# VH-VL binders against q0aze0: the designs that were tried, part 409

Target 1, 268 residues: q0aze0
Amino acid sequence: MKIILVNNRFKENTEKKAQEIAGQLSALNVEVIIDNGLDEPYAGTVDFIMVLGGDGTMLRAARRYGQRAIPVLGVNMGTVGFLSNIEINELAEYLPLILREEYSLEARMMLEVAVFQQQSLLTRVFCLNELLLRSNSPRMLSFALEISGQKLEPYRGDGLIVSTTTGSTAYSLSAGGPIADPQLDAFIVTPVASHIINKRPLVVSPEREISLHLLEEREAIIGIDGQIKMDFGAENRVLIKRAPHPLLMVNLKAKPFFTSIDRSLQRQ
Short names: E, the ipSAE of ESMFold2; O, the ipSAE of OpenDDE; V2, 0.75 times the mean of E and O plus 0.25 times the DockQ between their complexes.

## First folded at step 19 (VH-VL)

Design KK68 (framework fv_bermekimab)
Fold by ESMFold2-Fast, scan of step 19:
Structure KK68 (fold): chain C 268 residues (1-268), chain A 123 residues (1-123), chain B 107 residues (1-107)
Amino acid sequence: as target 1 above (268 residues)
Amino acid sequence: QVQLVESGGGVVQPGRSLRLSCTASGFTFSSYGVHWVRQAPGKGLEWVAAISYEGSNKYYAESVKGRFTISRDNSKNILFLQMDSLRLEDTAVYYCAKDRIYYSKAFYPMDVWGQGTLVTFSS
Amino acid sequence: DIQMTQSPSSVSASVGDRVTITCRASQGIKSWLAWYQQKPGKAPKLLIYAASHLQSGVPSRFSGSGSGSDFTLTISSLQPEDFATYYCQQDNYRPLTFGGGTKVEHK
């Protein structure tokens, strides 16, 4: 069995804990690869991915490995989140189940995001939560939104979010988007401070293709899962579609979504 | 320089065929949808046909549907309009024009136009 | 098909005049309306896209406004090179459709 341990190098406590867990797994005859985010993703075949950290670490793991159809387990290390399944102090209890492959999987849709400049592909990334387009100056944006070749009324405002249902409780929620059951597959399109009266969030089939471009020169940024940031100008275009593979999240312990939502809303 | 050049126009008899071509240079032809627009002498502009950047989606005005066929060769940067069963009402200057936005499944205005090629009837 | 009605069909003007051309769509086209300028014997040139956005290189005396079904092109101070025919064109629906044109003529 070969397992990738994904941790956050920028948190010293998680790096040390990852090394301890790697030692424990090696003692159980498990080959361990540590991914702390700085190197290229591990290219070899692996059987399981264990993410040690909060939701941010899971988002990075999903971008790097989510398209490989490998089980991914979120192990929380003190940060409350939506994407972890067990706590670090429970890992020893659940290790035998992991090694026997005795768990269920939940599929979570991902976005495939392709960013172009003057017809050339700048980058192609996969993400679990969302793409954000936003103004990077006091001036509002004017931009085009296409859904499967249909142009909506041009948007005027600070930006737009295109989210998965998993991302419905992330930035889209803060911008006024709906809370979506993550078992549903859909794009959620949420405007950011629109100047057009009655611009509402849209819930769109995940089989549709979404594209964005600016209608005039402005300083804008695109953000992916809150972790990747890129300048975006009038010569840029972004194409968004459902990724070929969902992220396969390991379920070892029941985590009722609606109970988690109730607790989170009370804290806001 | 970004340029479109039409050719293939001429004098024809009603009921005959003509094939127009449009050669593109100075931009990545395969990234853009392209259009044919015509203008009868002394009259206004009329959109005729368009083809998607990859070549799989083709669109026609009702007045030419079933008689005209649009196609493209991305390896040679050439757009074609095969015109069959020509009628006197098809008399016009034919322009090819490039869509403003790349890799789009929607139509946008045309920002680059050729000089046009004239199709007329002899008698 | 979307019918584009353009008015007036012609306007006589002098250099320095403010010229206004209107375009009406038979049904709502959002803001997906473009304006073109055509001089005799030449191909059209794109002036304005998405109702109000100026194409690069087009002088600021040209401006567009409107949304839905009613649109306006304004030339704030007509110059000698602006005597031409102007066309609106909707790009919200297939097929694309043009207005009948407005000829801006010397008085």
Scores: ipSAE 0.818, ipTM 0.918, lowest interface PAE 0.8, mean pLDDT 91

Design KK69 (framework fv_bermekimab)
Fold by ESMFold2-Fast, scan of step 19:
Structure KK69 (fold): chain C 268 residues (1-268), chain A 123 residues (1-123), chain B 107 residues (1-107)
Amino acid sequence: as target 1 above (268 residues)
Amino acid sequence: QVQLVESGGGVVQPGRSLRLSCTASGFTFSSYGVHWVRQAPGKGLEWVAAISYEGSNKYYAESVKGRFTISRDNSKNILFLQMDSLRLEDTAVYYCAKDRIYYSKAFYGLDVWGQGTLVTFSS
Amino acid sequence: DIQMTQSPSSVSASVGDRVTITCRASQGIKSWLAWYQQKPGKAPKLLIYAASHLQSGVPSRFSGSGSGSDFTLTISSLQPEDFATYYCQQDNYRPLTFGGGTKVEHK
């Protein structure tokens, strides 16, 4: 059995716990690969991914490994979040179930994001929460939103968010988007400080293809899951569709989504 | 230099067929939707047909539907218009034109045009 | 089909004049309208896209405005090279449709 252990090198407690857990798994003849985010993703075959930390670490793991159809378990350390299933102090109890592959899986949709400069592909990335297009200056953006070949009225404002249902409680929520049950597959398209007051969030089929480009040169950026940032100008275009594979999240204990919503609102 | 060059126009008899070509250079032809637009002598512009960048979707004006066929060869950077059952009303200069935005299924304005090729009829 | 009605059909003007051309769509087309300039014997040239956005290389004396059904092209100070025919064109609906054209002639 080979397990990838994902942690954040810059989180003080998670690095120490990752080493401890790796030693314990190694003693059980489990091969462990530690991914602290600094190197390229591990390219070999693995059986399981264990994510130590908060939601941010899970977003990294999903981006790096989510398309491989490998079970991913979120193990919480510290801040209560939406993407972890068990607490670190519960790991010893559940480890035998993990090693015997006795758990259920929940599928979470992901976005496939392709960013072009002129007509050349700059990057293709997968993400769990959202793509953000944002003005990087006091000036508003003017941009085109195209959904499956249909043009909407041009957007004028600070930007736009294209989110998964999992991402509905992340940046999209802060921008006024709806809270969505993550068991649903849908894109949520939320304007950021639109100049046109009738622009509302849209909930569209995950079979749709979404594309964005600027109608005039402005200083703008694209953000992916709040972790990747890149410049975006009038020569750029972004294409978004549902990723080929969902993230397969491990369920070892019930963690009701609506209970997590209530807890998050209490902590805001 | 970004260019579109039409060819294949000429003098035809009513009811005959003619094939127009448009050769692209200076840009990645396979990334853009392309159009045929015509203009009768002394008249305005009339959109005729368009084809998506991959060639999967084709669109026609009602006046030419069933008689004209648009196609493209991305390996050779060539756009075609096969014109069957030609009528006197088809007399025009035929322009090919490229859409502004790459990898789009929608249309955003025609930023590059060829110089046109004339289709006319003898008695 | 969306009908594009352009007015006037022609306008006589002198160098330095402000010229205004209007275009009306038979149905709402959002802001998806382009303006083209055509000189005799030449192919059209794109001036403005998405109603108000100036194409690269087009002089700033050209401007576009409007949304929905009513659109305007303005030339703030006519130059000798601006005597031409101007066309509006909607790209919100298929088929794409052009206006009838406005010829800007010497006074």
Scores: ipSAE 0.818, ipTM 0.919, lowest interface PAE 0.8, mean pLDDT 91

Design KK7 (framework fv_bermekimab; at its last look DockQ between E and O 0.93; V2 from the best seeds 0.84)
Fold by ESMFold2-Fast, scan of step 19:
Structure KK7 (fold): chain C 268 residues (1-268), chain A 123 residues (1-123), chain B 107 residues (1-107)
Amino acid sequence: as target 1 above (268 residues)
Amino acid sequence: QVQLVESGGGVVQPGRSLRLSCTASGFTFRSYGVHWVRQAPGKGLEWVAAISYEGSNTYYAESVKGRFTISRDNSKNILFLQMDSLRLEDTAVYYCAKDRIYYSKAFYGMDVWGQGTLVTFSS
Amino acid sequence: DIQMTQSPSSVSASVGDRVTITCRASQGIKSWLAWYQQKPGKAPKLLIYAASHLQSGVPSRFSGSGSGSDFTLTISSLQPEDFATYYCQQDNYRPLTFGGGTKVEHK
């Protein structure tokens, strides 16, 4: 058995905990690869991915490894979030089940984002939460949203979010989008501060292809999962579709989504 | 320079066939949807047909549907219009035109046009 | 098919005049309307796309407005090179359709 341990390189205590867990796993004849985010993703075959951290660390792990169809377990290190399944103080209790492969998997859709400059592919990224298009100046954007070849009325405003259902509780929520059951596969398209026309969030089939381009020259950015940031101008185009593979999240412990939502909404 | 050049026009007899070509240069032809637009002498513009950038989707005006076939060869940067069962009403200058936005399944305006090729009929 | 009606069919104007051309769609086309300029013996030239967005290289005296079914092209101060025929064109529905044209001619 080979396991990747993903930790947050910006927190020293997660590095120590990763080393402790790696030692425990090695003692059980498990090969361990530690990914602290500094190097390229591990290119070899692995059987399991354990993410030590909060939602941000899980988002990074999903972008690096989510398309490999490998079980991914989120282990919370003390931060409140939606993407972890167990707490770090519970890991010892659940480790025997992990090693015996006694767990269920929840499939979470991911986005495939392709950003072009002119006709050339600039980057192709997979993400778990969302793509954000946002103005990078005081001027509002004017842009086209195309869904499977159908043009919507042009958007005027600060930007747009294209989110997975998992991402419905992330940036899309802050922009007024709906809370979606992550067991559903759908794109959620949420306008950012649009007041020109009464623009509502849209929930569309995950089989559709979504594309965005600016209708006039403006300074804008593309943001992916709140972690990747790229300049976006009138010569750029972004294409979004459902990623080929969902993220396979390990479920060892019942963590009812709607109970988590209620708790999150009550916190100040 | 971004350029479209039409060819294949001429004088034909009613009921005959004619194939128009449009050669693209100076841009990545395979990335853009392209159109055929015609204009009868002294009359306005009439959209005829369009083809998506990958060639999988074709669209036609009702007046030419079933008689004209649009196609493209992305390896040679050439757009075609096969015109069958030609009628006197098909007399026009035929322009090819490039759509503005790459890798789109929709149309956003025609920003580059050829000089046109004339199709006319003997009396 | 979406019918595009332009008015007037012709307008006589002098250099320096403000010229307005209107275009009406038989059904709502959102803001998906383009304006083209055509000079005698020449191919059309794109002026405006998505109702109000100026194509690169087109002088700022040209502007477009409207949405839904009613659209306007305005030339704020007509120049000698602007005497031409102008066409609107919708690209919200297939088949794409052009207006009948408006000829801007010398008084």
Scores: ipSAE 0.832, ipTM 0.925, lowest interface PAE 0.7, mean pLDDT 91
Fold by ESMFold2, look of step 20:
Structure KK7 (fold): chain C 268 residues (1-268), chain A 123 residues (1-123), chain B 107 residues (1-107)
Amino acid sequence: as target 1 above (268 residues)
Amino acid sequence: QVQLVESGGGVVQPGRSLRLSCTASGFTFRSYGVHWVRQAPGKGLEWVAAISYEGSNTYYAESVKGRFTISRDNSKNILFLQMDSLRLEDTAVYYCAKDRIYYSKAFYGMDVWGQGTLVTFSS
Amino acid sequence: DIQMTQSPSSVSASVGDRVTITCRASQGIKSWLAWYQQKPGKAPKLLIYAASHLQSGVPSRFSGSGSGSDFTLTISSLQPEDFATYYCQQDNYRPLTFGGGTKVEHK
């Protein structure tokens, strides 16, 4: 059995715990690959991914490994977020079930995001929460949103968020988007400080293709899951689709979304 | 140098078809939607047809629907207009034009035009 | 289909004049309207897209405004090279449709 243990190298408590857990697993004849963010993603086949940390570490794991259809377990090491399933002090209790593959999976839609410079692909990423287009100056953006070849009234404002339902409780929520059940597949399109009064959030079929481009030269930025940032100008386009594979989140401990939602939001 | 060059115009007699070509150079043709627009002598512009960048969507003015067929060969950078069942009303200069936005199935303005090719229906 | 009505059909003007051309759509087209300039014997040239955005290389004396059904092209100070015919076109709906044109001529 081979697993990837994902942690954040800049959070020493997760680094120490990752080494401890790797030792425990090695003693059980389990091969462990540690991904602390320093190296390229592990390219070989693995059976399971364990994420030690909060939602941010899960987002990185999802971007790196989410398209491989590998079970991913979120193990919280601090403040409970939306993406952890068990606490670190519960791991020993659940480890036998992990090793016997006695757990269920919860599928979470991901975005496929392609950013172009003119006609050349600049980058392609898969993300769990959202793409953000935002102004990188005091000036408003003027931009076009196209959904499956249909043009909406041009947007004018600070930007736009295109999120998954999982991302509905992240930046999209702060910008006024709805909370969505993460078991639904949908895009949630949320304007950021729109100058156009009728620009309400949209809930869009996951089968749609979404694209964005600026209507005039402005300094803008594309943000991915709040962790990747790139310049965006009038020569760029971004195309967004549902990713080919959902993130497969492991359920070991019952954690119903609606039971926990008020507690998780109180952290905000 | 971004350029579109139309060819294939001429005088057409009853019972014959005409195929217009538009050769693109200086840009990535396969990334852009393209249009045909015509202008009868002394008259205004009339949009005729358009095709999406990958060729999957075609659109026609009502006046030519069923008679004209737009197509593209992205490997050769050529746009075509097959003109069947021509009428006196089809006499015009025919322009090809490139849409301004790449990888879009919508249209956002025609930023590059050819110089046109004249089609004359001879009764 | 969307009918586009331009007014006036022609205007006689002098260099330095302010020229205003209007375009009305038969139904709402949001802000998805373009303006083109055409000189005799030449291909059209894109001036304005999305109602108010200047195409690169177009002088700032050209401006566009409007949304919904009513749109305006303004030339703030007419130059000798601006004598031409101007067309609006909606690109919100398919098929795309042009207005009838407005000829701007020397007095």
Scores: ipSAE 0.729, ipTM 0.891, lowest interface PAE 1.3, mean pLDDT 91
Fold by OpenDDE, look of step 20:
Structure KK7 (fold): chain C 268 residues (1-268), chain A 123 residues (1-123), chain B 107 residues (1-107)
Amino acid sequence: as target 1 above (268 residues)
Amino acid sequence: QVQLVESGGGVVQPGRSLRLSCTASGFTFRSYGVHWVRQAPGKGLEWVAAISYEGSNTYYAESVKGRFTISRDNSKNILFLQMDSLRLEDTAVYYCAKDRIYYSKAFYGMDVWGQGTLVTFSS
Amino acid sequence: DIQMTQSPSSVSASVGDRVTITCRASQGIKSWLAWYQQKPGKAPKLLIYAASHLQSGVPSRFSGSGSGSDFTLTISSLQPEDFATYYCQQDNYRPLTFGGGTKVEHK
């Protein structure tokens, strides 16, 4: 068995723990690769990904490895979040199950985000939470939202979020989006400070394609999972569709999503 | 320079066929939906047809539906309008125009036009 | 089909005048209306898209407003080169449809 341990290099506690766990796994004849974000994603074949940290680390892991259909386990290290399945102090208990591959998987839809400039592809990214379009100035954006070739009324506001159901409890929620069942595949399109009062979020079929472009030459940015940032202007378009592969999240411990939402949100 | 150049217009007899061409240059033709718009002498603009950037979707005005066929060759950067069963009321300058936005099957305005080609009928 | 009604059909104006052209759609087209300028013997030129957005290179004296069914093109201060025919066009529905045009001519 070969396992990638994903941690955050900027958090010493996670780094140390990764080393400790690596040692433990090695003692059990498990090959371990540590990914602290410093290097490029490991290109070799692996059987399991263990994410040590919070939601941010999971998002990074998802972007780096989600397309490879590898089981991903979130191990919380004392942070508040929605993407961890077990706590670090529980790892020893569940390690035998991991090694025996006795766990269930939950498929989480990811976004495929393609950003274009004058018909050229700038970047293609798979992400677990959301794509954000927002103004890079105090001025409102004017942009076109197109869903499966259908033009909606031009949006005016600070921005727009296109989120997965997993991402529904992330920035989309803060912007007034609905909380969605993570087991449901859908896009959530949430306006950010729309000039139209009470502009409602849209829940969109994962079979549809979403595109955004600015109607004015103004400075905007694209944000992906709150970690990737890029400039976005009038000559750019973003096309969003369901990623061809879901993130396979390991479910070792049952977590009642809906009954724990209030608790989790109150901690934030 | 972004440019569209129409050709193929001329004098034709009623009931005959004519094929118009529009050659694109200076931009990525295959990325844009394109239109035919015509204008009868001394009259206003009339949208005739459109085709998506991939050519998979075509749209027609009711006045030409069943008689006109819009098509494109993206490899050659050419837009076509096959006009069959021509009528006197089809007399017009025919313009080709590109849509503003690339990679869209929706339309967002026509930002580049050709000079037009005249189709008239023999008296 | 969406009927686009422009008014007036013609307007006589002088240089420096404020000119207002109206376009009404037979039903709501959101903000998906474009304005074009056409000079004699020339192809149309896009002025405004999405009802109120100025096409690149178009002078700021041109402006568009409106949503739903009623739209307006305004030339704040008419210039000599602005004498032309103007057309509105909706692209919210297929078939695309143009207004009848408004000729802005010398007084």
Scores: ipSAE 0.877, ipTM 0.939, lowest interface PAE 0.6, mean pLDDT 94
ESMFold2 (binder alone), look of step 20: mean pLDDT 93; pTM 0.956

Design KK70 (framework fv_bermekimab)
Fold by ESMFold2-Fast, scan of step 19:
Structure KK70 (fold): chain C 268 residues (1-268), chain A 123 residues (1-123), chain B 107 residues (1-107)
Amino acid sequence: as target 1 above (268 residues)
Amino acid sequence: QVQLVESGGGVVQPGRSLRLSCTASGFTFSSYGVHWVRQAPGKGLEWVAAISYEGSNKYYAESVKGRFTISRDNSKNILFLQMDSLRLEDTAVYYCAKDRIYYSKAFYGMDVWGQGTLVTFSS
Amino acid sequence: DIQMTQSPSSVSASVGDRVTITCRASQSIKSWLAWYQQKPGKAPKLLIYAASHLQSGVPSRFSGSGSGSDFTLTISSLQPEDFATYYCQQDNYRPLTFGGGTKVEHK
């Protein structure tokens, strides 16, 4: 068995904890690869991915490894979030189940995002939560939203979010998008501070293709899962579709989505 | 630098066929939708047909449906219009035009035009 | 098919004049309208796309406005090179359709 341990070495004590867990797994004859986010993703085959941290660390792991159809377990290290399944102090209890492959999997859709410059592909990335298009200045953007070849009325405002259902509780929620059951596959398209009255969030089939481009010369950015940032101008175009593979999330313990939502909403 | 050049126009008899070509240079032809637009002598512009950048989606004006076929060869940077069962009403200068936005199946305005090729009829 | 009606069919103007051309769609085309300039014996040239956005290299005296069904092209101070025929064109619906044209002629 080969396991990747994904952690954030910049967080206090997480690197030390990752080393302790790696030692425990090695003692059980498990080969461990540590991914602290600084190097390229591990290129070899692995059987399981264990993510030590909060939702941000899970988003990075999903981007790096989510398309490989490998089980991914979120292990929470103190930060309340939506993407972890067990707490770090519960790991010893659940480890025998992990090693015997006695768990269920929940499939979570991902986005495939292709960003172009002058017709040339700049980058192709996968993400679990969302793509954000946002103005990089106080000036509003004017941009075109195309859904499977159909043009909507041009958007004017600060930007737009194209989200998965998993991402419905992230930036899309803050911008007025709906809360979606993450077991549903759909795109959620949420405007950011639209100048045009009655621009509502859209819930769109995951079989559709979404594209965006600017209608006038402005400085803007593309944000992916709140972690990757790229400049976006009038010569750029972004194409978004459902990724070929969902993220396979490990369920060892019941963590009902709607209970988590209630807890989060009651805080504010 | 960015250029479209039409060819294949000429004098035909009613009911015959003619094939127009449009050769693209100075841009990545395979990334853009392209159009055929015609203009009868002394008259206004009339959109005829368009083809998506990958070639799978084709669109026609009602006046030419079933008679004209648009196609493209992305390896050679050439757009074609096969014109069958030609009528006197098809007399026009035929322009090819590039759509503004790459990798789109929608239309966003025609920013590059060829010089046109004349199609006319003998008595 | 969406019918595009331009008015006037022709306008006589002098250098320095403000020229306004209107275009009406038979139903809403959102903001998906382009304006073209055509000089005799030449291919059309794109001036404006998405109703109000100026194409690169087009002088700032040209401007477009409108949405839905009613659109306007304005030339704020007519220059000698602006005597031409102008066409609106919708690209919201297939087939794409052009207006009948407006000829801007010397007075």
Scores: ipSAE 0.818, ipTM 0.917, lowest interface PAE 0.8, mean pLDDT 91

Design KK71 (framework fv_bermekimab)
Fold by ESMFold2-Fast, scan of step 19:
Formats: C-alpha cells, sequence, structure tokens
Structure KK71 (fold): chain C 268 residues (1-268), chain A 123 residues (1-123), chain B 107 residues (1-107)
C-alpha cells in the first residue's frame, strides 16, 4: 500500500503532524509520500490519498491528483469544512478501516478548464469548485456565454462563475447561486453583479460544453478554485466541460450535507 | 495577410453541377467556422451554408438544402461548395466568409470575406 | 426562417448628416445581430457584432443599438466613404438571415 499525505505548506504544525502520521503508517508497512506543495505531483502508482488540512488543501489535492481515480480522504485540522470527512483527533480510530479498505466512496464531479490565447492552448487545468471570470477594473465586462453551441443573451456585469455542485457552497453561493446536493452532477452558472436585474443562475447538464469570451477589450481575470489567477482579454477564450474522472471522496463517517450547510450558514 | 480566395465559378446550364473552392491563408483555418454567402446581380446578400471548424456540423439555407453540399479540408486550408441541380435562381456572386470566434459551434459575425466568384447561366 | 426587415430601402443624405437605419426581426433574436457595409463591386465588411459592438478598425461614428426584435444602425456624421449599402444579419437562429439592405446615396 502506498499513501500520499497532502498538507498545507503555510499551516502551522501540518508538516510535523504529517511526519508523525507517516511514521505510524510506515510501522504498519505502508509506503508514504508527503506532498507539501513544493514539488511536482508524485507521478507513481498510489493506493490512497490523505489530505491534512481544510477545504483549500483539498482543492489543491483535487487539482493535482483528482483525475487518477484514487480514494481521497479529507482530514480536518481545525474549523470543520465541507470537504473533510473526519477530524485529525479521530484519525487513529479510523486508520484500521482505511488499511482494510472498509469505507465507501462518493464521486464528486470536476471541471476541465482549457484557456486559449489566439487559438493556442495556454493552459488546461482540472478543478473541484469553480472557474470565475471577473473584471479587474471599475469597468463592467461584456461577454458571451455559449452552452453546447447555443448563445445566451450577452452578459454585462462584473463577471460569471461556472461551478460544480461541490462548488455551489463556495464563490457561487456568495454571488447568489443555489445550494446544490453534491451527489448531483451539474454545472451551476452564476452571474456576478449583472447589470440586468433578472439575470438568474442556471443549472446546466454536465454533458454540455460551456465557453466564454469577451465581446470587447477589458481588463479581466480568470480564477480557478480561488487559487490560480490569470489575465483574460478579448483574444482569450475559455472552454469548460466535465472532467473525465470524478474525485473519489472517502466516506468513513456519516456527514449529513444539509446539517453541514445549516451550520455554515449560521456563521454568515 | 489574412485572406480567403474563391474559385470555380463560371457559366453553366440549368440542371448541371459546379464545385466552388475557397482557399484560406494567414490564419489557422482549422479553428474557425466558415460560410458561403451569395448575392444575385443587383440584389441583397443571402446566406447559403456553413460548416463547423472540425467539419462535423453542416448547415444550409432551405433554398439549397438537398442540392448543395458544404465540406472542408483542414489539411489543405480549403472550403468547398458542391452545387448540384443548379437553377437559374442560383445565379449570383458566391462569397466565402470566416466566422469571428475560434473553436465555437455557434456563429458570431463574419469578419473576413473573399472577393467572390460568379456563377451564371447561358441562355 | 427568421425574416429580417430593413427600413428604409434607400436614403439620400449629405456629408455631415446623421443617418439611421432600422432592422426588425420576425422573432426575438436576443442581441445576436451584425451590421455589414458593402461598397459597389466589393465584398461586405463587418461593422458591428452582437448588436452594439464595433469591429476593430471601424470608426466611432458608427454605432448599433437594440435587442430582441428592433435594432438600429446610426452613422452620427456621414463621411464621403460611407456611401454604401448596409445589411443587418441575425445569427441567433439557423439558417442565418440577412435584411434586404439599405442603400445610402448622395443627395
Amino acid sequence: as target 1 above (268 residues)
Amino acid sequence: QVQLVESGGGVVQPGRSLRLSCTASGFTFSSYGVHWVRQAPGKGLEWVAAISYEGSNKYYAESVKGRFTISRDNSKNILFLQMDSLRLEDTAVYYCAKDRIYYSKAFYGMDVWGQGTLVTFSS
Amino acid sequence: DIQMTQSPSSVSASVGDRVTITCRASQNIKSWLAWYQQKPGKAPKLLIYAASHLQSGVPSRFSGSGSGSDFTLTISSLQPEDFATYYCQQDNYRPLTFGGGTKVEHK
């Protein structure tokens, strides 16, 4: 058995805790690779991924490893989030179940995002929550949204979010999008400060392709999972589709989604 | 630099066939949808057909459906229009035109046009 | 098919005049309308796309407005090179359809 431990390079004590856990796993004849974000993703065969941290650390792990169809467990190190399943102080209790593969898996859709510059692929990334297009100046954007070859009325405003159902509780929620059951596969398309009063979020089939481009030159950026940022202009185009593989999230402990969102909303 | 050049027009008899070509240069032809638009002498513009950038989706005006076939060869940067069962009403200058947006299956305006090729009939 | 009706079919104008051309769609086409200029013996040139956006290199005296079914092309101060025929064209529905054209002639 080979396990990757993913930790946050900026969080206090996560490196020390990762070393401690690695030692415990090695004593049980498990090979451990520690990924603190400093190096390229581990390229070898892996049986399990353990993410030590909050939702942000899980988003990084999903971008690096989510397309490999490997079980990923979120272990929370502090404030409870949406993407962790167990707390760090519960890990010792659940390790035997992990090693015996006595757990269920929940599939979470991911986005495949391809950004082009004058017909050339600039970057291709996978993400768990969302792509954000936003203005980087006081001027509003004018842009086209195309869904599987169908054009919607042009958008005018500060931007747009294309989200997974997992991302429905992240930026999309802050912009007025719906809360979606993450067991559903769908794109959620949420406008950011639209100049049209009746511009509503859309829930779109995950089999569709979504594309965006600016209708006039403006200063804009593309954001991915709140962690990657890049400039976006009228010569750019972004294509979004469902990623080939979902993130396989480990379920060791019942974590009722609707109870979790109730707690989160109370902290508004 | 960026240009489209039509060829293959000429004088035909009713009921015959003709194949038009449009050669692209100065841009990545395989990334864009392309159109055929015609204009009868002294008349307005009429959209005839279009083909998606990869070639899998083809669209036709009702007046030419079943008689005309649009195709493309991305390796040679050439757009074709095969015109069968020609009628007197098909007399026109035929333009090819590039759509504005790359890697799209929708249309966003035609920003580059060829000079046209004339199709006419002998009496 | 979506019918595009242009008005007027021709207009006589002098240099410096404000010229307005109207285009009406038989159904709601959102804002997916383009305007083209065609000079005698030449291919059409794209002026405006998505109802109100100027194509690169087009002078600012040209402007477009409207959405849904009613659209307007305006030339704020007509120049000698603007005497031409103007066409609207919808790209919201297939088949794509052009208006009948408006010829802007010398007074």
Scores: ipSAE 0.828, ipTM 0.922, lowest interface PAE 0.8, mean pLDDT 91

